# Designs tried in a protein design chat: VH-VL binders against q80uz0r647to840. Part 35

Target 1, 194 residues: q80uz0r647to840
Amino acid sequence: RALVIAQELLSSEKAYVQMLQHLSLDFHGAVLRALENVEQEGREPLAQEELRQGLRELPAICDLHQGILESLEQRLGDCGEGQPQVADIFLAREQEFEHHAAHILQFDRYLGLLAESCLLSPRLATTVREFEQSSQGGGQSMKHRMLRVVQRLFQYQVLLTDYLNNLCPDSAEYDNTQSALTLISKVTDRANES
Below, E stands for the ipSAE of ESMFold2; O stands for the ipSAE of OpenDDE; V2 stands for 0.75 times the mean of E and O plus 0.25 times the DockQ between their complexes.

## First folded at step 19 (VH-VL; framework fv_rovalpituzumab)

Design k5 (at its last look DockQ between E and O 0.81; V2 from the best seeds 0.70)
Fold by ESMFold2, look of step 19:
Structure k5 (fold): chain C 194 residues (1-194), chain A 124 residues (1-124), chain B 107 residues (1-107)
Amino acid sequence: as target 1 above (194 residues)
Amino acid sequence: QVQLVQSGAEVKKPGASVKVSCKASGYTFTSYIMNWVRQAPGQGLEWMGWINTDTGRPYYADDFKGRVTMTTDTSTSTAYMELRSLRSDDTAVYYCARETWYYDEGFYWYFDLWGQGTLVTVSS
Amino acid sequence: EIVMTQSPATLSVSPGERATLSCKASQSVESYVVWYQQKPGQAPRLLIYDASTRATGIPARFSGSGSGTEFTLTISSLQSEDFAVYYCQQDDHSPWTFGQGTKLEIK
C-alpha cells in the first residue's frame, strides 16, 4: 500500500543523505582546502572562483535533503493505520529545489573547471582519486558520483507515482502528491533537455 | 631521464618479509600517485594498492590488507612496498607504476611509467 | 568488483596482418579502459587510455574502441615487435582490475 511506499521513500532518503554527506565531507571540503592552498601561493584564477561558487550547490542540496529526511522521520517514525501525509514536505521546499536545477545545468562545466584546477594543484587531483577509492557500495568515478546527485530526482518520480496510485483520489494527500510530482518533474525536465 | 628504478631480486623463506624500493627520477615525486602491481610467473597483472606520495597515505587492495605496508621517503624520491608473512605463492615480479590522469568529459587515470620489476622468490 | 575478461587467450597472426583483441567488463565501465603491452622479460607499457586515446609515442597502427562493456584493441599491420601479451584494465570502479591477458603469437 501507500504506507509501504512512503517507508521506502524514507529509507531511500536516508541512503541518499548519507551519500550527499560523504560527497560534501570527502570531496567538497577537500577541494575547498586545496583551493585555499593555491590562493595562499598567490594564484587565484577566475576558473577557481567560479568552481568555488558552483561547489556551494552540493552543501545546499545536502541541507535540502537533510530537512526532507528529518520531516519524513517525524511523519513516519511510528507505524500507523491512517493514510500517510508526506507530499507537503516537498511542496514546502519548492524554491530550494532550484539548487538541483543549478547542479543539473552546470555540473559538467564545474567538473571541467575542477580538472583545470587539478593542473595547477597535483594535491587536488589526488583528492579526486582518493574520493573515487571509497564510496557507499564501492568506489566509482567522480563523474558517476556527480550523476548520482541527479538520479535521486528520477527515483522520486517513480516512488511518488507509485505512492499516488495507492492514495484515495478524493484525498488532499492525492492532490498534494500530484503537485509534488509536478514540482519534481519541472526540475528533471531540465536534465532531459541538457 | 624520467624513470622508476627498483631494487634487485630477492630470495626469501616462507614467513619472512620483503621490502621493495622504487626510486623516481626526472620528475616531481610528490606530484604523482604510486601504484604497486605484481605478476606471478606465467600469470597476469594484479593490483596491490597505491600511495599518496605527498601525504604518505596508502590504499590497499583487500587481498593484501594486513600483510602489505606501502611507504615513501620524499627526501630520496623513493616508494617502498613491504610484504610480510611471505608464502610460496607470493613468488612474483613486483612493479611500481606511476599514475597520472587526463580529462575529457571525465577523469581518466592510467599508469604511464613503470619500474623494471623486482623478482621476489619465496622458497624453502 | 568488476571482472575484465579478455579473449582469445592466445591469438596466432602473421606479421603484416591485422589483429583484433577483445576485452569485456562484467558491468559498464563507460570508456574507463586502459590497454598495456608487455613483451617477454619487460615491464608493461601503456598503449591506450580512455578506451581509444593513444599514449605518447604509440604508433598509429594501434587503435582502441568500445564503450560500456565491450572493448577492442586493433593492430592494423603487425610488426615483429608487436608480438607480446596485451592487458586491459578498468579504472571506473575500485579495485582497478586487469584482464587476464591475450598473448599475440607469430603464426
Scores: ipSAE 0.561, ipTM 0.801, lowest interface PAE 1.4, mean pLDDT 86
Fold by OpenDDE, look of step 19:
Structure k5 (fold): chain C 194 residues (1-194), chain A 124 residues (1-124), chain B 107 residues (1-107)
Amino acid sequence: as target 1 above (194 residues)
Amino acid sequence: QVQLVQSGAEVKKPGASVKVSCKASGYTFTSYIMNWVRQAPGQGLEWMGWINTDTGRPYYADDFKGRVTMTTDTSTSTAYMELRSLRSDDTAVYYCARETWYYDEGFYWYFDLWGQGTLVTVSS
Amino acid sequence: EIVMTQSPATLSVSPGERATLSCKASQSVESYVVWYQQKPGQAPRLLIYDASTRATGIPARFSGSGSGTEFTLTISSLQSEDFAVYYCQQDDHSPWTFGQGTKLEIK
């Protein structure tokens, strides 16, 4: 049933947003504070700025998914036992998914820059380790946590495909879901090409 | 010489506390995380937690939360681990271990320097 | 927590022979595996990190391999000083966990 799948989409989005909030608020903030110390020492300012720019994608992605979550909650709350409408939630945010694209494309560079900065700042290194230790993020390595951001898009592909298969082909939601899948695929294709 | 030197063996009664010290030398103390690992006689290694030697913020394994306190003294480059409410199964050699990292498309952490260990015996 | 299982518990090998030690993770830990050597009455010594990178000062006869859930420490030609207990550790998921160890003894 399409509704059941939509409910799973909502449930998984809640968990994902929680993870993103941890990344955006705790890790992002902590790293920026550490980078300020590095900057004050005049070490690799251009590299630090590039890293900062990369890190800005995390809050943006978090905001995107917060919006998606809110919309999903509203839509599924309103439809009751009827046919949900969720595909347009993604379509309306097509431009915001460019932050995901940027994250995917710059992932390796981002981690590399972070490592370089950690060499210059032991405090930054320990900040990374503390974040990895944090249970709020599942206690996973930094790389895995960052990859989870990308993996969510693939989860969308799976969920929306399953959703699609349970829709009436003649419905507007069917067409919109196809469009949403196309949108997500455009972003995930960049991951596969990188 | 780069080394970690721990305090001597301890004998304690059940319910008592023990505080083990780990003095670092030969490197910048505040540039590395310090971990504590224990080993019961004839058993394997058990991670207890770590402390950020720069900030002084510790993290404890769940099994030790509430009973362990890790601290540092940067002026003496010494890390401390206090274990309270000792019981017989706390009998073990306790190690401090310096943690560092290597980057290869990811951060890989490892214990590259160990103290010589401190035997803590808990017996009635 | 991730459980690291080492096998065999005891491995008897003659000097000069090849030793192969296994470490299995209860779930994928990618390459976040570290190997330590411990001799009686001594602290553990770092051998391998990132599953296959040999630590500084470690002889070339030591090598690590594996990814995901299965890892191997290999000693190509055992020397007398290599008889010890070996531990694997995962560094992928907190809490950091060790295998129960493999005792390498003289056959």
Scores: ipSAE 0.773, ipTM 0.888, lowest interface PAE 0.7, mean pLDDT 93
ESMFold2 (binder alone), look of step 19: mean pLDDT 90; pTM 0.883

Design k6 (at its last look DockQ between E and O 0.10; V2 from the best seeds 0.00; counts 0 for: pae E 14.6 > 2, placed apart)
Fold by ESMFold2, look of step 19:
Structure k6 (fold): chain C 194 residues (1-194), chain A 124 residues (1-124), chain B 107 residues (1-107)
Amino acid sequence: as target 1 above (194 residues)
Amino acid sequence: QVQLVQSGAEVKKPGASVKVSCKASGYTFTSYIMNWVRQAPGQGLEWMGWINTDTGRPYYADDFKGRVTMTTDTSTSTAYMELRSLRSDDTAVYYCARETSYSDEGSYSYFDLWGQGTLVTVSS
Amino acid sequence: EIVMTQSPATLSVSPGERATLSCKASQSVDSYVVWYQQKPGQAPRLLIYDASTRATGIPARFSGSGSGTEFTLTISSLQSEDFAVYYCQQSDYSPWTFGQGTKLEIK
């Protein structure tokens, strides 16, 4: 039933937002503090400002998904047995989805800059290692965590495809879900070209 | 041969402590996090915590904080778990388990290598 | 903390048949689910990680699937050595938690 898939979309969005909050609010601050210490010693790593700019997309991605989560909770949090209506939540945020595309297109470069910066800065390397070891980070590498940012879009494709297949083809929700899939596929196609 | 070899079975009285050893061989000890997991007779698996073998810093599951100490000796590639103030419901097989390398792409918190287990029996 | 619930508690299946074991998470764990096999008197053995990736040396008859909150382990064409207890584990958020196990026994 379409409702079960819509509930899965809600529950997985909640977990994704929690992960994004950890990355965008906690990691960015720790890295900035480590980079400031290197700056005070007069030894700026190459790409320090470029690395900061590459991470800047995470707060915007977090804001997008917080909004999606809130809308999903309102539509589905108390809606048992009802017809789900969730596709327009994605369509209303089309421009914000460009933030994902921008991050995806630069993904390899930002990870490369982080890796290079860690080789040149023991302070930054220690900061990243401590973040990777924290319980909030789940003991997973920074590369793994950044890949989860991208993977969500492919999860949407899977979930929305399954959702579409369980909707009445004559319904407005069917048409909206097709449009949402087109939006998500457009973003993921750009990622595959990076 | 890549393996984890644990110390032998122990019988303890309530209120005592036990220290279980886990010796690694065949791989670089400090490249992997070591976890401890226990299994009471006829029951499932319960995670107790991990220790970062390169820094020596542990993280303990909430149910064991205050009673458990995890340490390592990098010169002998050995991890240790000490459980204090033993109770009868601490009777279990205690396993050390190597977590995957945290530096690998796609790294996840799963245990690809386990010790043979150490039975600790707590009886009055 | 994330609760992992396995069903059924015991599954009776004939050799050569297919077994399907279920694992449900109390919240989404994405694809970060691990499966272990444990025989009596032995340590757990890693079977599957990342929901569907077989560990080194695991026969192709073992397969995993799922994402979000529902996961399955499928064993095609059961062999006599496959009758054991199977555990799922989530590896998304600390603390790492295990399901209570499914005993796969001969029918």
Scores: ipSAE 0.000, ipTM 0.460, lowest interface PAE 14.6, mean pLDDT 80
Fold by OpenDDE, look of step 19:
Structure k6 (fold): chain C 194 residues (1-194), chain A 124 residues (1-124), chain B 107 residues (1-107)
Amino acid sequence: as target 1 above (194 residues)
Amino acid sequence: QVQLVQSGAEVKKPGASVKVSCKASGYTFTSYIMNWVRQAPGQGLEWMGWINTDTGRPYYADDFKGRVTMTTDTSTSTAYMELRSLRSDDTAVYYCARETSYSDEGSYSYFDLWGQGTLVTVSS
Amino acid sequence: EIVMTQSPATLSVSPGERATLSCKASQSVDSYVVWYQQKPGQAPRLLIYDASTRATGIPARFSGSGSGTEFTLTISSLQSEDFAVYYCQQSDYSPWTFGQGTKLEIK
């Protein structure tokens, strides 16, 4: 049962990474290109740097989860039908999860900056609008798209808890999974405080 | 003056096609997404789709996919909406509407500029 | 798709009185709600966006409120030119959907 849950973790991580790649590469890239074009056209400066800073966590978060995905694939590919080792994948990346914390803290500011920039730059607005209608997002607003990044942490809590409940309490993986849950909870607690 | 001016009323037979034009003036045409919304007589508003006037990329509502084509001519700042295989229930006033985005807590879309509408009547 | 339901279908109010129009979403749309006014033979006109922000040129007597699934358009003191059909629209999830409209008529 633990293996099945780990496989679900892997499957969902794959899907999540695809979504993140879309946000990090396509949306982030498109916005930056739009901003550059506005600058080249000699338009009044917008809060471009602040907006860029607001977006900077997306690539970092994407990198984090790409690493997680790669590690999950490696671990689950090697274990066969035996006990998987996946909890340490999260523990080894404790510092990288600070990008999620930053994302949470910057969430409102980012959306505000994006809104302001779109108001002042119709070209940017069309870029954002087009992205919102992309196939990956099902037509959801950018706010929802950004929230999905945070929501994955809560999904981790659910999945890892289920995983924990199917581990031998005397196993090292059990202890590590508890630690991983603690790690994730520290980040999600910041979301609740916001 | 910022405005959208649409083509005149059309009368079509079932099975025919209609192409409505929407000419923009007074603003940068390629900086705003153009939407199409229709309204049957005495009925509400129905969103049909939008087109990115900069890239020419359209997005259609599911109900119209396969029957509608949205295009633009940047040289004339004109958007076009073609509806094919017309039926009697396609009788409506068709509007082009300029879209802009803004939000205090995100990016919201709204239609701040509308064409005067084009009546398309489908009758045998 | 998200269904927007407006109520009442028809609202009869006297000039100078307050009018309150309701719009309900089938699911949460945060504040992604827009209000339009439409007079006979005319195109819709933007009134409110972001649920509560008045568009440029819209009189102060128009106000919007609400979040999630419940939204309200209020006209504090009705003028003769305010009698029209009002539509709400959500822009949170594609496809964009409109309410069926509320007809504001003279009592």
Scores: ipSAE 0.076, ipTM 0.688, lowest interface PAE 3.5, mean pLDDT 89
ESMFold2 (binder alone), look of step 19: mean pLDDT 91; pTM 0.920

## First folded at step 22 (VH-VL; framework fv_rovalpituzumab)

Design m1 (at its last look DockQ between E and O 0.86; V2 from the best seeds 0.71)
Fold by OpenDDE, look of step 22:
Structure m1 (fold): chain C 194 residues (1-194), chain A 124 residues (1-124), chain B 107 residues (1-107)
Amino acid sequence: as target 1 above (194 residues)
Amino acid sequence: QVQLVQSGAEVKKPGASVKVSCKASGYTFTSYIMNWVRQAPGQGLEWMGWINTDTGRPYYADDFKGRVTMTTDTSTSTAYMELRSLRSDDTAVYYCARETWYYGEGFYWYFDLWGQGTLVTVSS
Amino acid sequence: EIVMTQSPATLSVSPGERATLSCKASQSVDDYVVWYQQKPGQAPRLLIYDASTRATGIPARFSGSGSGTEFTLTISSLQSEDFAVYYCQQDDYSPWTFGQGTKLEIK
């Protein structure tokens, strides 16, 4: 039963990473290129720099989840039908989840800054729209695509809770899973406060 | 005056092609995405696709892929839509529509300016 | 694709009365809904975007509401020029899809 949940975790992570890669690589790249056209030589508006900083979180988050995916694939591939060990995959990356915290805290500001930049650059606006049109991310609005990044953490809470409920309470994996849930909760609590 | 002016009505035979033009005036042509929407007689609106007037990159709805080509001429501020392999069910009024956006809690897009429409009749 | 369903197909209302038009999405589209008005022989005209924001030049008697899957266009007091076909559109998922329209006619 725990194995089945772990497999669901893996399968959902694969799908999530694909979406995230599109968001990180295509959107990030396209927006940065567009911003270069807005910026005058030797003068970078503060708003543009702040937007660039916000965008840097996407590649970082993508790297985090790529690592998680690779580890999940390895762990579940090696255990066969035995007891999986997946909780430590999250615990080992506690510091990297700070990028999610930053994303959550800056979400509204990020979109606002993007909008301001789009007002200054119609090319940037059309770039944003082209990205929204793209099928790789489901063809959904930018706001909702960005929210999916946050929503994944809540999915972790649900999946890891189910996983926990199917573990032996006296096992090391049980304790580690509790710790992993605590870690994720610290990040999602910030989302609830926003 | 801000407006979109489309080419005149067309009558075509099945298997033929039609090219509709949409000339923009009164605004910066390359600052807005141009969409094409058609409407069969007595029917609703059907989105066909759009083109980035700045880059010239189009995106087509799945139902029209392979049969439609959208292009722009920035020098004349004109958008073009060509539909090939025409059939009777392609009979419709074809609209060009300018797309813009508003920022509230997110980016909301809408068609704020429409051409007068071009009737394309496909009959044997 | 997202299916937008409008109801009723035809709405008969007297001048001066209130008209309520419904639009339902097959899945949540948040507040990414646009309303258009179309009169016979004319192109559609933008009325409402972001589900509830009136476009420039649109009379105050027009209002939009709703979120998620249920949306409503309300005309508080119908004028003679308001009798037309109204379309809703979702702008959250590509491809952009329209409802089938509601014809508002004089009772």
Scores: ipSAE 0.747, ipTM 0.886, lowest interface PAE 0.8, mean pLDDT 93
Fold by ESMFold2, look of step 22:
Structure m1 (fold): chain C 194 residues (1-194), chain A 124 residues (1-124), chain B 107 residues (1-107)
Amino acid sequence: as target 1 above (194 residues)
Amino acid sequence: QVQLVQSGAEVKKPGASVKVSCKASGYTFTSYIMNWVRQAPGQGLEWMGWINTDTGRPYYADDFKGRVTMTTDTSTSTAYMELRSLRSDDTAVYYCARETWYYGEGFYWYFDLWGQGTLVTVSS
Amino acid sequence: EIVMTQSPATLSVSPGERATLSCKASQSVDDYVVWYQQKPGQAPRLLIYDASTRATGIPARFSGSGSGTEFTLTISSLQSEDFAVYYCQQDDYSPWTFGQGTKLEIK
């Protein structure tokens, strides 16, 4: 039962990484191209630089989850039918989850900076609308697209809780899974506090 | 005066095509997205698609993909919508509508300026 | 695709009274709803965006509310010029779909 849940964690992580790769290319690249044109017209460059810095969180989150996916593939490929050990994959990356925390704490501010830039550049505004249109999974508003990035953390809480309930309480994997849940909860709690 | 002025009514036979024009005045044409919406007699509004007036890139509703073409002419501030292979159920008033935005709890988009409409009648 | 369902299809009310028009989305669209007014023989006119914000020049008797799947347009103290067809539109999921309209008629 534990193995089945670990396999679900792997398959859903693969889907999530594919989504992150599309969002990073679609949004990050399009906005950077639009901002480059505004700079050549002499618009306020300092506010635009802060926006560029904030957008760097998306590629960093993508890199984090690529690493998680690779580790899950190795562990479950090596494990076969044996007992899974996946909780330490998350624990090994505790500091890297700060990119999610940064995204959660700052995305409202970065959306506001984007809106201010759009007032100065109609081309940037239409770029935002094209990003909202271009999704294969049905286009959705910018705010909801950014929220999908952190939605995975709540999915981890559900999956890891179910996984924990199928482990022996005296096992190391049980203790590590509790620690992983605590790690994920600390990041999601910062979203509630914002 | 900020306005959208569309071409006049047209009568067409089934199988023909129609090209409706929408001339913008009083604002910077390439700064706003242009939408096309139609309304069959006694029916509601049906979105057909939109065009990025700066790049000329269109986005079509699935029901019209393959037989609609949207274009712009920035030198005359005019948007065009061409509908091919006309059928009797294409009889409708066709509107152009300018789209703009507001930032509140996110980006909200809406049609703040509409053309007067162009009646296209398709009959044998 | 999001289906926007308006009710009632026709609403008959007297001038000076209050009208309440309903719009329901087939799934949550948060507060991404726009309302338009269309008088006979005229193009639609923007009334309300983000579910509750009146567009420039729209009288205070028009108000919108709702979030998620259920939205209302309320017109207090109806004027003779308010008798028209009203459309809601969602702006959360492409394609941006319209409701079928509610016709507001003089009783």
Scores: ipSAE 0.560, ipTM 0.814, lowest interface PAE 1.8, mean pLDDT 86
ESMFold2 (binder alone), look of step 22: mean pLDDT 89; pTM 0.899

Design m2 (at its last look DockQ between E and O 0.74; V2 from the best seeds 0.00; counts 0 for: pae E 2.5 > 2)
Fold by OpenDDE, look of step 22:
Structure m2 (fold): chain C 194 residues (1-194), chain A 124 residues (1-124), chain B 107 residues (1-107)
Amino acid sequence: as target 1 above (194 residues)
Amino acid sequence: QVQLVQSGAEVKKPGASVKVSCKASGYTFTSYIMNWVRQAPGQGLEWMGWINTDTGRPYYADDFKGRVTMTTDTSTSTAYMELRSLRSDDTAVYYCARETWYYPEGFYWYFDLWGQGTLVTVSS
Amino acid sequence: EIVMTQSPATLSVSPGERATLSCKASQSVDDYVVWYQQKPGQAPRLLIYDASTRATGIPARFSGSGSGTEFTLTISSLQSEDFAVYYCQQDDYSPWTFGQGTKLEIK
């Protein structure tokens, strides 16, 4: 049962990483290019820089989850049908999850900044809309795509809890999974505060 | 005055092509996405696709892929929609619609300006 | 694609009365809903965006509400010029889809 849940974790991580890659590479890149044009016009340079800083979390988060995915693939491939070890994959990356915390805390702020920038540059607005139309991201609004980044952490809570409930309480993996859940909860708590 | 003015009504035979124009005035043409929406007689609205007037890149709804081509001429602030291999069920009023956005509580898009429509009749 | 379903198909109301039009999404579209008004022989006209925000120049008697899958357009006191077809649209998921429309007619 624990193995089945771990496999679900892996499969969902694959899909999530694909979404993140599109968000990190295509959206991030397109917006930054458009923002360069806005800066050349001498409009609100500080606001633009703050927006860039907020958007930089996307590549960082993408890198985090690419690493998680690679580790999950390796661990589940090595164990075959035996007991998987996946909790330490999260624990080893505790510092990297701070990018998620930043994303959560700055979410409303950088959306506002993006909107303001679009008011100053309608071409930036059309760039954003073109991205929203893209099929690779499911053709969903930018806001909701950004929210899916936050929602993945809550999915971890659900999956890891289910995983925990199917482990032997006397196992090292049980203790590590509890620790991983604590780690994720520290980040998601910030979402609840905002 | 901010407006979209479309070309006149068209009558076509099945298998033919039609090209509808939409001329924009009163605003910066390349600052807004142009959409095309059609409406069959007595029916609802159907989104066909859009074109980024700045980059010239179009996006077509799946139902029209392969039959539709959207283009722009920035020098004349005009958008064009060509529909090929016409059939009777393509009979409709075709609208160009400017798409913009507003941020009061979020990043939301809407069609705030419409052309007067172009009736395309396909009959044998 | 997201299916937008409007009800009723036809609504008969007397001038001065309240009209309530419903729009349902096949899945959650949050507040990404737009309402349009269309009179015979005319292009659609923007009424409401962001589910509840009136467009510029739209009378206060028009209001939008709802979130997720259930949305409502309300006209508090119908005027003679309000009898038309009304369409809802979602702009959260491509392709952008419209409801089939509600015809508001004089009772």
Scores: ipSAE 0.619, ipTM 0.862, lowest interface PAE 0.9, mean pLDDT 92
Fold by ESMFold2, look of step 22:
Structure m2 (fold): chain C 194 residues (1-194), chain A 124 residues (1-124), chain B 107 residues (1-107)
Amino acid sequence: as target 1 above (194 residues)
Amino acid sequence: QVQLVQSGAEVKKPGASVKVSCKASGYTFTSYIMNWVRQAPGQGLEWMGWINTDTGRPYYADDFKGRVTMTTDTSTSTAYMELRSLRSDDTAVYYCARETWYYPEGFYWYFDLWGQGTLVTVSS
Amino acid sequence: EIVMTQSPATLSVSPGERATLSCKASQSVDDYVVWYQQKPGQAPRLLIYDASTRATGIPARFSGSGSGTEFTLTISSLQSEDFAVYYCQQDDYSPWTFGQGTKLEIK
């Protein structure tokens, strides 16, 4: 049943957006505050500016998924006994998924810059640990939190494939779901080295 | 020398409070995280929480939230843990432990320096 | 909360022999596991971090292995000073939980 899978897409998107909000608001803000202290002491600002710039993909990814969540809530919260139609939510945001591609391509560089900056700043290292202590949904290591940003796309592939298999092949929603899967696959193919 | 020296053993009655001190020497106190861990007699280790020694911001384990207060005094390089509303099952050795990190493709954290422990006995 | 389960609870071994201590996590903690040794009347001592890296000053007879949910501390050629309680700890998910310990006793 397609509606059950669409509801799973909604519930998992809620959890993902909560994770992104904690990452883009709590971590990003804390890193910026820690980097200001380093800059005021006149210590090595160049690597830390590059780190600041690289982290800006996270707010864009968060904005994308907040929009997806709002649309899913509208479609499925208002559905009543109607048919699910969710695939166009993804298609409407095709260009915005390039922020995920950018994050995937630069992921190991961002981790290296963060580690280098932490060697120079105990405050930044402590900021990483405070972020790992986050209590909403349980605290988790920085490495795993950053990896979850990209893992959502693979979850979409699984959920949308299962959804597709429960749609009538001659329906518009089938065609749109197939197109959404193609869109997501283009982005995830970048994770497999172009 | 690099060490953590804790305050002496205490005997308390149920309902009282205890405040354990942990004085650091031989290193920069505010550059490392301080944890508190307890061990009931004959039992294992239980993490209580940690404090950012630079900002003074604490993070408590859920089981102790509302009963524990962790503080620091950077002028004396000393961390404090206060446990209130003591019960008999709070009888334990209380340790402070310094936490540091290491990066081989991730952030790995561990306790590299421990205080000698402070026995707190709660009995009526 | 991640439960770390150690086995056996007690292990009796003769000096010069090998001891194998197990630690199981209730869900994957990747390689975020730390091992501590605690001798009677002493504070714990760091042995191994990131599942397999020996801390500075720890003899080569101590080794750690594992990833995911299954972890092992191996002590080859046991010395009399190695008879202690051993704890594993995970540091992947808050709270940073400890196992209940394995007591290594002289046979």
Scores: ipSAE 0.443, ipTM 0.752, lowest interface PAE 2.5, mean pLDDT 85
ESMFold2 (binder alone), look of step 22: mean pLDDT 89; pTM 0.897

